# VHH binders against Flagellar brake protein YcgR (ycgR): the designs that were tried, part 216

Target 1, 263 residues: Flagellar brake protein YcgR (ycgR), of Thauera aminoaromatica (c4kar8)
Amino acid sequence: MAELSTPSPASPAPLDGGRGDELEKFTLRGARQILQLLQDLITHRGLITAHTGGGHSFMTAVLKVDEERGRVVLDPSPDPQANRRALAAPRLTCVTQLDGIRIQFPLVGLGEGQDKGRPALFAPLPAEMLRLQRREFYRLQVPLAHELSCLLKAEDLARKPVEVSARVIDIGAGGVAVVVPTGAAEFVIGGTLPACRLALPDGEPIELDLEVRNLNRQTQRNGTEQLRVGLRFAALPRAADTRIQRYIFKTERALNAKARGGL
Short names: E, the ipSAE of ESMFold2; O, the ipSAE of OpenDDE; V2, 0.75 times the mean of E and O plus 0.25 times the DockQ between their complexes.

## First folded at step 19 (VHH)

Design NC1 (from W44 with T105Y; framework vhh_7n9e_1; at its last look DockQ between E and O 0.27; V2 from the best seeds 0.67)
Fold by ESMFold2, look of step 19:
Structure NC1 (fold): chain B 263 residues (1-263), chain A 119 residues (1-119)
Amino acid sequence: as target 1 above (263 residues)
Amino acid sequence: DVQLVESGGGLVQAGGSLRLSCAASGFTFSSYAMYWGRQAPGKGREWVSGISSGGGSTAYASSVKGRFTISRDNAKNTLYLQMNNLKPEDTALYYCAKQDYESGYFSYWGQGTQVTVSS
């Protein structure tokens, strides 16, 4: 408790509407889910980068899962130094992809031996696996020229409705970040903003409910203080999700075309 | 520098009420959103409630909504949590937390106050 009472030490994020650890949503902890994901890696013959710390890593693969003994079997490196580092490491951080989705998991208690007469590495099954859908973490930085905006339905300090037209600075599958003048409305992490309107180019605004996820203070060059409000989409109809994805896709293509300069 | 001191906890029967207080010093209290969190035995700390810097917006975890009321007195630099209809699952060490506008999240600074709800 005393160590948790010291200034600014790391702490777990709040539950239900203020958690700052975005990765927890993508963490699998169920035994059946973990076994299925490991089997998928085996089936697709996914190459895994195993990080041993100190800037060292080696390539491996999951050869099989031994459910009876509760362990995973890994392909050893042909480099004896890499195998020695792996066996000496307190843990391996394994990173790979499956159909473009990042997979990450720890292995502890690595040992060496044989599997069917062939050299192999063994570890207990991981207690958790991260299955990170990159799409949900991707945030497009909105070009200033687009002047993308979101009309926020918020409250003032007397709890009366106010409308704030906020500039959208980034947008992704799960939400937006907007900028408002400090004091324009009352915001708190976990607060909900019902019936907001996101204005995308070429179409009617999307009505949606937003939840405040983070609040940053920013100072403009002219010294004016403003608030960056990270907002999650509470629930989106499929049509609204499609429009947002289309905007992101078209804008990315346009930006990439400018970067290529006509080749 | 920053100090947050929680008080008002105790032992109470299920269905009872408690009012927690958090005395703040070392910063401009009225400029910061404030939060309550709790940590049950053997669990991580979880968010319970939050209130905006001026008090105009509040938020609650679904498990406490309708039973708990967060409030603040900016003239007294004090944050409050009125806890009604307490349940055994509300048993925890309760902390107040200060918004961190650099990280965008919040952090706990105090020792907490124990709330124990008997069946």
Scores: ipSAE 0.755, ipTM 0.931, lowest interface PAE 0.8, mean pLDDT 83
Fold by OpenDDE, look of step 19:
Structure NC1 (fold): chain B 263 residues (1-263), chain A 119 residues (1-119)
Amino acid sequence: as target 1 above (263 residues)
Amino acid sequence: DVQLVESGGGLVQAGGSLRLSCAASGFTFSSYAMYWGRQAPGKGREWVSGISSGGGSTAYASSVKGRFTISRDNAKNTLYLQMNNLKPEDTALYYCAKQDYESGYFSYWGQGTQVTVSS
């Protein structure tokens, strides 16, 4: 029985937004809005990554919204250890996507019980839900067989310039997500990384400015921690854009051909 | 529990200066990037500035660039925002926030400190 490796949830694309993002405009606090969005998640059977802290997460889904009791019902993990971590966590950070829009919301006060005779997790309704409109940029997951790298120009803890070679994990018209060793450089959302170099297979690296849009710590299977950095193309020459688009298109075609049994 | 307590706000004349502080507790402060945001009356909350965990990288909104300086003292678990050449449009409730490395964004906003800049 081949353990279907649950596809690692596609790393959310970097946020498309100028400097000075209005977070509030993306935050839902209205009870009706929250309920509606939760209902939409149910309707669309949206998978949710629930982060429990310490680099741990599990996949869940909203099963039901109990308006009368003011609670949300979640699908428990098939892993009892994950459920224990969830219950022990002071806060769950739930992340999902609906129609290409990243949704993030906290759950506090998680409990376990049964819903209609089935094990379930319960939490009070979130007080707020963040709905981040991303430019609907398709993000290509970079195949491991065709590695892309990005040389990041950043600063270390001492504010000394450092260059970090980062593996590109996904790429789209608007930016890239990269992984770097934890501690390799200092990053902050909204920070600019000037004169970085994106290496594509078709020629010389592309020099470009990058803006940090998100920062995720990820624990690898081997227990090593990595930092995923979501980067927006801050200034992309037209020629570079064309090359990136060509790469994406070519790679997608190759992947699709392979998936269809083509060599 | 994560706690962020902002202070240092007040009334200041245009062109004046303030220094905000955010006292952090309940987490390893030095391991997290920190941020300032603000919410003006009738407006949404906006990002103002960010600083990496070690302070080696900083970022500013275009509206405050060159006027505001974010800093941190990891030994004191304190985040700072030096605000110079304040303008009436800087009038807002200022919040500090913690990086959420799980979600990738900001979390745990404090109660805020009021900054009022008079013309």
Scores: ipSAE 0.843, ipTM 0.948, lowest interface PAE 0.5, mean pLDDT 88
ESMFold2 (binder alone), look of step 19: mean pLDDT 84; pTM 0.844

Design NC10 (from LA92 with D100E; framework vhh_7n9e_1; at its last look DockQ between E and O 0.36; V2 from the best seeds 0.49)
Fold by OpenDDE, look of step 19:
Formats: C-alpha cells, structure tokens, sequence
Structure NC10 (fold): chain B 263 residues (1-263), chain A 119 residues (1-119)
C-alpha cells in the first residue's frame, strides 16, 4: 500500500495582506473551471488537508462532485472530533497539490450525511479556487526514504531556549514544512527562529533563519497529535538556495523515474 | 461555538495610546496562539501581531513593531493589544483571531473594534 504522501500545504502568502492583488491572478472563479479542477482532484485521488480553524486540520479527499445539487462530497475524518470541528467551522480551508501546483479553496456550509450508505461531508461548491502555478509556491513532498530534518531553535513555555529536531515533510524554494511533537516548543505565526539548521543529504546542514508562516495541529492515524509548522526562509544565502534547488530537482527526478517504472 | 469579542477601540489623537481586549470563549484559549489583525478602509485585512499559546513568543508586523505590544491572560481567556504612539495609518477595524492565517484569511475572528487615529 503506497503510503500516499499527504500533500502538505505550501507556505502561506505573506502575512502583510498586501499581496491580495497577486492572488487574484491565480484565483479561478469560473464554474466550469472549478468543476474541472475538482474533477481532476477526484481523478488523481488527491489528498486534501482540510483546515478547520484553530490550528486543526484533517486529511480528506473529494469523493464526488454533485453538479445537480451544486455540492462537493468529501471523505470524513476517521476522527470524530475532527469532523465535529469541521462542521462547526464557519469556513473550511482545503489545501492540496496537483502536479506540483498548490491548490487552495474554501468550503462554506459544511454538512454531514451519507453518500451511498457511507458517511460523508457535504459542502456547496467553492466559489473560488486558488491555483498557484508559480515556482515559488511549489513544494516537494519529502519522500520517507529520504528524510530531511530541521533543527529548530525555539523557546518553550518558560521562554527557555530549546532545540527541536523536526522532520521536514515538504520543501520548496521559499521554505519548509516540518512536524514537531505538540508542546515541544512555542510557535507563533510571524515569529522568527534564528540560526536553525536544515539537514540535506548532500552535505553539512545549512544554517538559516526561519519565519513561522503557518501552524496546524494534526491528528495522526494512531491518535497522536503533531504540530505542522510552515516555515519561510527568512534569509537564505545564495549557496544554500542552490543546494536546496538541487536537492528538489534531484529528488523530483528520482520520484518521476520511479513513477515511470524505471526503478 | 468559538466566540471572540473585541473591545477597547475608540477615537484617539496621533501619538496617543489605546489598549484593546479580546474576550475568548468556546475553546481552550490557553492551547492556541492568538492574533490581532486589522482592516483599514478600502484595504484588505492585514496581520498585526501574534502571541503563542503560552505567551512565550510574540511577533509583530513591521508597521507596528516597537509601538504595539501583544499579551494574553490565559486565566481570563483574554488577549490584549497595547497600542502606543498611534498614527493615522493605524486607523482600522481591529480583529482578534484564533491561530490560523492562510492567504490573508483568519480563522475565527470577532466583530472587531474600531480604532480611529486623528491627525
């Protein structure tokens, strides 16, 4: 059973709110375009991270698009609590990736029901879908066979400096997403983590400053809670950037080769 | 249901100070990072400040850094924003928000409190 790598949401847009205009260029609002993109997600069995708010998310998938009723059918979480949060949320933010392109869309008016005798979540079709085609938004899912780690320098609840070794789940030109145990350190969106160390397979760790861009609590299948932290490279030396790009390129190539049956 | 109720806004002269409060309910307040955002007339919502769940870490937008101070009282389920040396450009509706900020959107915000800074 190929552990379908859960698409990790790419680093969110800058918190400065000033780039709203830029996002419009990547926003699909046409009904046909939206339907097509949703259908593509179904066809590719794309896993979606659904953010319910409050730092919580769960994994889902689009199961069906009901054009007649103007609704999307989602796979519910195996965690009843996650489903309750989803239903209580004023807005569900769905994040996924298709062919290396980050897709984000809101769902409003979530309800629960049954589809063909199975529990399902229902929502009206999204009014808009964001499709980020820019290279800067591309995130490589880090293969489990090629683990990357990032040593985070953070503070605990007592403001004591702590070092947390975090697994990198995705990496792009602009940053990384990592997972840490809940309570390992204190994080805040917009906060800076100085002098962190990103470990790549090709040499010595890269020292870099990271900015927290996103925080999400995720419940694993085993019931353990983890914190996903989206981090932006605050200041990346050119040499480090080159190494990261090389890693991404090499890894993508390897993954593609494997997918084509070459390995 | 998550509820966030902002207060403390008002009219103030440039150079003045205000302290905003946000009363939180419907969730374990101490378990979540909290944030302030604002929306100026004719502009989109922007992030202003954040504080970690325990209050150990704080962050500020460059535009307010050194002037604003975010704090929290977990025992009172209350978030605060001390705003000093206010400027006309700080005029906005200020929102309290729970944790998530994605693509300019906060999750779970209140109705906001209006801050108006006169020249």
Amino acid sequence: as target 1 above (263 residues)
Amino acid sequence: DVQLVESGGGLVQAGGSLRLSCAASGFTFSSYAMYWGRQAPGKGREWVSGISSGGGSTAYASSVKGRFTISRDNAKNTLYLQMNNLKPEDTALYYCAKQEYEWGYFSYWGQGTQVTVSS
Scores: ipSAE 0.391, ipTM 0.784, lowest interface PAE 1.4, mean pLDDT 85
Fold by ESMFold2, look of step 19:
Structure NC10 (fold): chain B 263 residues (1-263), chain A 119 residues (1-119)
Amino acid sequence: as target 1 above (263 residues)
Amino acid sequence: DVQLVESGGGLVQAGGSLRLSCAASGFTFSSYAMYWGRQAPGKGREWVSGISSGGGSTAYASSVKGRFTISRDNAKNTLYLQMNNLKPEDTALYYCAKQEYEWGYFSYWGQGTQVTVSS
């Protein structure tokens, strides 16, 4: 064939901001391992963000694995446009967490159909799954009733200070994830937010410095867009660490008691 | 499709300066945080600096803080890295990267521009 008249564009890098060779040690390719991990997602009712490209995504879940046909069955979106985008996409990038461990896998050849008379999405089993076990700490999903918040001291477009009250959605020994309205402040991965205030039940808010580790756009149930900001604790004082660990353990104990009671 | 084209690299003596540029296309540049990363020969890629979508927040790796300045011109869809007081350990292929709000991190898209610092 004749040489191209223009240079070819560069190949895209892996989506998590790293190189593929940096992630290879976390990649599962064994069929047994892949099936077990998919089954774990089913068992834990893990919510999956399925990315269709162009800044679009939808929430789904693995409903079952059909080993006989070599495929996974996914829950369709209630938004018909999201389903159309998913079916048109050459590839879905599925992202989820299991016990604070980030899981990513591609699905190719997505089709629609029915499973037991209900609409469903189908794809061949993935050939690989990424299991990013890089966090040292468990992340507790904060119960909605606790209404934990973190006052972020950030900057606006003009580099002027703003304060943003952010709802805490998960918390661990090393950090929190919060949600804020899109556009409430300027955030960048690696940015430091000094003198933020984390409000725990019982006691005064904890003053701490936070570092931005990840930024996601998420859609609320009412359709409003929010920014999910993953934050790491910087230089956490031991007294603050103790209060955070106490909150996590007390909340876990209460949640475990409900689970034993069949709730 | 997202396209990022880096330029402005070259050979410079220690203590010198360079200004890198990254021309962006295929997306609404002003809606995304942007980053610089680098890869030294035989080593993995490392994060260098980031800037929020409107430029209101910046961040730097400790090894470059005070020497490098990230900036952006949203009217020209261009990201910049001003590199001052360069050291031999700054020798690397420099890449710009775009925030991925679907995944929550960022991705490198260009072939990079080589910076070589001699002693």
Scores: ipSAE 0.668, ipTM 0.908, lowest interface PAE 1.1, mean pLDDT 82
ESMFold2 (binder alone), look of step 19: mean pLDDT 85; pTM 0.854

Design NC11 (from LA92 with Q99H; framework vhh_7n9e_1; at its last look DockQ between E and O 0.38; V2 from the best seeds 0.64)
Fold by OpenDDE, look of step 19:
Structure NC11 (fold): chain B 263 residues (1-263), chain A 119 residues (1-119)
Amino acid sequence: as target 1 above (263 residues)
Amino acid sequence: DVQLVESGGGLVQAGGSLRLSCAASGFTFSSYAMYWGRQAPGKGREWVSGISSGGGSTAYASSVKGRFTISRDNAKNTLYLQMNNLKPEDTALYYCAKHDYEWGYFSYWGQGTQVTVSS
């Protein structure tokens, strides 16, 4: 029984260079969009974790959207204390998932009442909803048999320059995703890593500048935590681009040939 | 529950300075990269600055580079944004955000603090 290796979730494509637009791209502010998303949550009976602050949360669901009154109806907690905390909170942070997409939205002005004779929580419609969709851009998953590495020039906690050899897990025309040990260096989205070195099999390493576009913590099968760093090629010489494209093409071809039983 | 409370905003004249603070609670603050964003009237939210979990790495939007400085005090669970040489175009609601290492993006922004820069 060949354990179908669950395809590692495709590394989100490097966020387009507009540093400021990333959150905005994922934020819904349109009334219709918000209503539709809330309706989708109702339809799918999506469970919502409502955070009330102070480390407290409770499970709820959107029961109804009252468009006429401009309010959302939530299922109250079976715990009266949770409901009291919710009502006392200046803001409720709601977190859920729909179709693998994380949804987060604030509710302000929570009140209690009855909906059709049942206890319910009421809040004005959220002004915005965050929908975090993983951008699936085509990236070649680097075969373990053909390891790529990237020497990252970063800084440690003391802002001392450090070099970290990182394994490349995927590569595309616009960037790479690498894995590093947790604590190996300090990373932040939007940060620049200058004069890094990407090692390809066909020759000398490519020197390039990298921009951090994504940071994920991953737990390995052995229980060790690693940091996945999504990196954009900040400035890639044409010759380097050609080499990268050639590598991708060659590797894809080899993988396809193997998949067809030819190797 | 993650809470982020921004403060330090206000009215300032062009060329002036402000220092914003973001008090964080409900999570291990020192383990997360933090960010500042802003939303100007009629505009979308834009990223302003970021700082790594330990503070060893920082990043800035081109529009604020050289004028703003992000910092953090992990012992106080507080994020800071020193804003110097403020311009009218810096007028916005400023909010702090927590990094989400599960999704790789920003999450859990606060209510924000209003910064108004007069000409």
Scores: ipSAE 0.800, ipTM 0.933, lowest interface PAE 0.5, mean pLDDT 87
Fold by ESMFold2, look of step 19:
Structure NC11 (fold): chain B 263 residues (1-263), chain A 119 residues (1-119)
Amino acid sequence: as target 1 above (263 residues)
Amino acid sequence: DVQLVESGGGLVQAGGSLRLSCAASGFTFSSYAMYWGRQAPGKGREWVSGISSGGGSTAYASSVKGRFTISRDNAKNTLYLQMNNLKPEDTALYYCAKHDYEWGYFSYWGQGTQVTVSS
């Protein structure tokens, strides 16, 4: 393989921290499919969160695809520091949603320049893109007012039990993402957290086993570094699944009604 | 640049043991979770084990639980994999990997070390 002939490591890593074989059926690798999905993002004016490393991110968009050069043109951040971090990063992890469907792709080799006299960022086309079309991978963004939390039963540096109350930032049929202060506990991809407790607005907390699927650094508005922990539900009982689905459905309807009323 | 150099592989009879090492440079080793993966001939890479930045949490693929032990020495910037009760199906090129907090997953950086287990 060409990877063994180069000084650089074999990248990219599997998208979204899941098992690679579980996500393979949603992974686009064909050039035409990737170009079509990027065109869809352009057409729908999709906003993208680009993770630049060290828990930093910025908002961007795909402005166009330069098929001749095999690259994408991105909207630069108005914050010069964000652009500098992006240019220094070995890769960007781009995350967005299109009609509620999660889309994720890596960009490497980011450069700066101009497009028709305007500042722009450039990167080669991604080698793959993840497009999760099934409802079970849909992630509802949890409203802050709901104050959803998950009590994590984890370990500290000394391998001693520690309980961490983590705010839930998104939830779907297969798991949650939470934020945790840096250093509150020790996490690793594949680690299991037994007997955690997910607090929904109605009823008693749900006891469930969780598995760590991804770990991102996340910067709060005040600049404080936190860890975003992506967690999969292990062996979720039917009653617990029903309660989670009910919460998602009710919240989606409430958010849609607010969006129409706010428009 | 990030560099990971694996060593300690070799030829071993089934039931034997090997200890793999991964020397890390070009980043603050103690700030990153680290992993072992492997690639058997003609197959894709598979995750084998992981360890948190401070060593407080470890994880293993079901195929190696109870036989393999991941550890780290943050003072020496070195990751280890103790492999006991080796089986022919453990034959693979073994890679260490560094967590990538911007991606949220890990990446392989080294050339790997070959482990061959004979019957």
Scores: ipSAE 0.648, ipTM 0.894, lowest interface PAE 1.3, mean pLDDT 82
ESMFold2 (binder alone), look of step 19: mean pLDDT 85; pTM 0.861

Design NC12 (from LA92 with E102N; framework vhh_7n9e_1; at its last fold request DockQ between E and O 0.51; V2 from the best seeds 0.74)
Fold by ESMFold2, fold request of step 20:
Structure NC12 (fold): chain B 263 residues (1-263), chain A 119 residues (1-119)
Amino acid sequence: as target 1 above (263 residues)
Amino acid sequence: DVQLVESGGGLVQAGGSLRLSCAASGFTFSSYAMYWGRQAPGKGREWVSGISSGGGSTAYASSVKGRFTISRDNAKNTLYLQMNNLKPEDTALYYCAKQDYNWGYFSYWGQGTQVTVSS
């Protein structure tokens, strides 16, 4: 079977999947920029979620950057199976935040070894890093007391319309994230949900079209599995945008005042 | 190990049709949304289509909507892409991909199948 001709492997999918061209402008490719961002992660001891594929991940950190050898040094997992998965993976997708800014980068060619006598993982410097430093990606965490909801116009297994009332967990200028019970409806990245209704505390619900941008599975404290659906606003009218921005601003002010005034 | 094996590519005349298959193994296929993507020579990777885990929801890039149909057979662990009215600009290496619910996005894991549309 080794004698069969196969084409060269294609590059991995974009870091964020789906519509990768929307995030290209936040992608750092300069060696100096990449080195500085990695050094910032080291200085702030940023915890990194390293995804190995197949739904597996582990927590790590960048311990140092070896500029002379062109590589990064990562903290190994205390779980030997996680380390084996990382070493076997064709790429490691690292996700973290620094000062509220989301950072993502791929590592390819991961190897194991020792650094100053301690176990460590090594990889070449990433060729690119994503740094979302614009306020348009800010997401307000919705206070539970507000009970924000969004009525989703989705589809069931039979391709028939189904309405799902979903709790809004965060909201920003470009979209919302909601949670639904696993299996409540059929979702796919790129799918559109027309005429959904976002219920803010003031006034009538906002009718808006939504597009699925990401899908995560989450386990609640009670052990119940749910689906987190990241949704982008499509063609948002100015009046609707104004109401959303006003909600974010008012809520942010209230949270800041509460933090300064104590309990 | 997760494996995705694409097949069904080939040389086809403009206006023709072709059906791609993606054989999946190493995971519970019916629990995952699945996708097709493509990479034309000298261009970046492009999302083409997606289908929900049960098949109830589908999505298409505007360039293929109305011409391509994504489908799945969960009993056979197989994803399909029916491509009709093919155009030279559809010439590309086509990949299937699996949803990653920890990552929140998807990845291409196959080697791809070449589609070449002449004329």
Scores: ipSAE 0.785, ipTM 0.938, lowest interface PAE 0.6, mean pLDDT 83
Fold by OpenDDE, fold request of step 20:
Structure NC12 (fold): chain B 263 residues (1-263), chain A 119 residues (1-119)
Amino acid sequence: as target 1 above (263 residues)
Amino acid sequence: DVQLVESGGGLVQAGGSLRLSCAASGFTFSSYAMYWGRQAPGKGREWVSGISSGGGSTAYASSVKGRFTISRDNAKNTLYLQMNNLKPEDTALYYCAKQDYNWGYFSYWGQGTQVTVSS
């Protein structure tokens, strides 16, 4: 009986021919490290976007780590249909951010049950967690009130040039994440979007070239599907970099002040 | 289950051409961006090219730009890589990859097809 070695789901390869080594540097596989990171998520009440496949996702949180049973406890969705999808999914992809650092991890073997008399989702502890610690990967969550936008120069299905005004959801020194309506334009990882315009609150839009680095389908609370596009600054003038950095620092300072009760 | 089956590899002389194919099944092919990657002996896997779900956008690694062309036939659930002006440094196992819109990147599913370019 030849043990059919189930091909290990290939770890997502980073775009840059940088040796699978770079992502490996940011991948936690140690049990202690994983437990610590999960505990940190609990402590900070980090909201997690759980992707169930088919473009569906729901918001959850890690409620508890059960080390004795080797499982994580998640907050179920208030939507019973989302929970059904989650339970039917062979793999749950969890995405969150802690202190501006993106964290991603898979959960497999999801089940439902009760934790202290409350409905909960259960999964075995993740075998690995990706924590992108590089400064270039730091992302400031953009306050909704700032209404940052990026005009994307892209192509549609017919290869016709289109302009898409995308809301900026996070920004860092290395790039932005934006949300666009599904089908608004064609995107591919590694693709360049030339002559885009990033609108900051402090002046005229910044013209810059963007490179697509990741593509995520997300379902909004209202059931509308959106595409989250992670974009790298492909060519950023020094003056633009300075403006972006200034915005980030100013915003972080304001958010921290608010968090401390100063505003 | 997602299946990607690469074909079209072989031995070719420098300056020659090959066309790789990837047959996709187990998912709605037309709804996913697709990619090619390669792995040379002793090296890590590298991204080669990508194409959007509808084929309206393409991308290439700098090392293959102007020589390789990615295309797709959504009616046939097939991804292609036309490789022209092949060089010895293009020698690698070539993989087809599917966009993972949950994780945000792409995943390799197939066994790959070997391309060997002789000097």
Scores: ipSAE 0.854, ipTM 0.965, lowest interface PAE 0.5, mean pLDDT 89
ESMFold2, look of step 19: ipSAE 0.774; ipTM 0.939
ESMFold2 (binder alone), look of step 19: mean pLDDT 85; pTM 0.863
OpenDDE, look of step 19: ipSAE 0.821; ipTM 0.939
ESMFold2, fold request of step 20: ipSAE 0.192, 0.731; ipTM 0.677, 0.924
ESMFold2 (binder alone), fold request of step 20: mean pLDDT 85, 85, 85; pTM 0.862, 0.860, 0.863
OpenDDE, fold request of step 20: ipSAE 0.843, 0.841; ipTM 0.951, 0.953

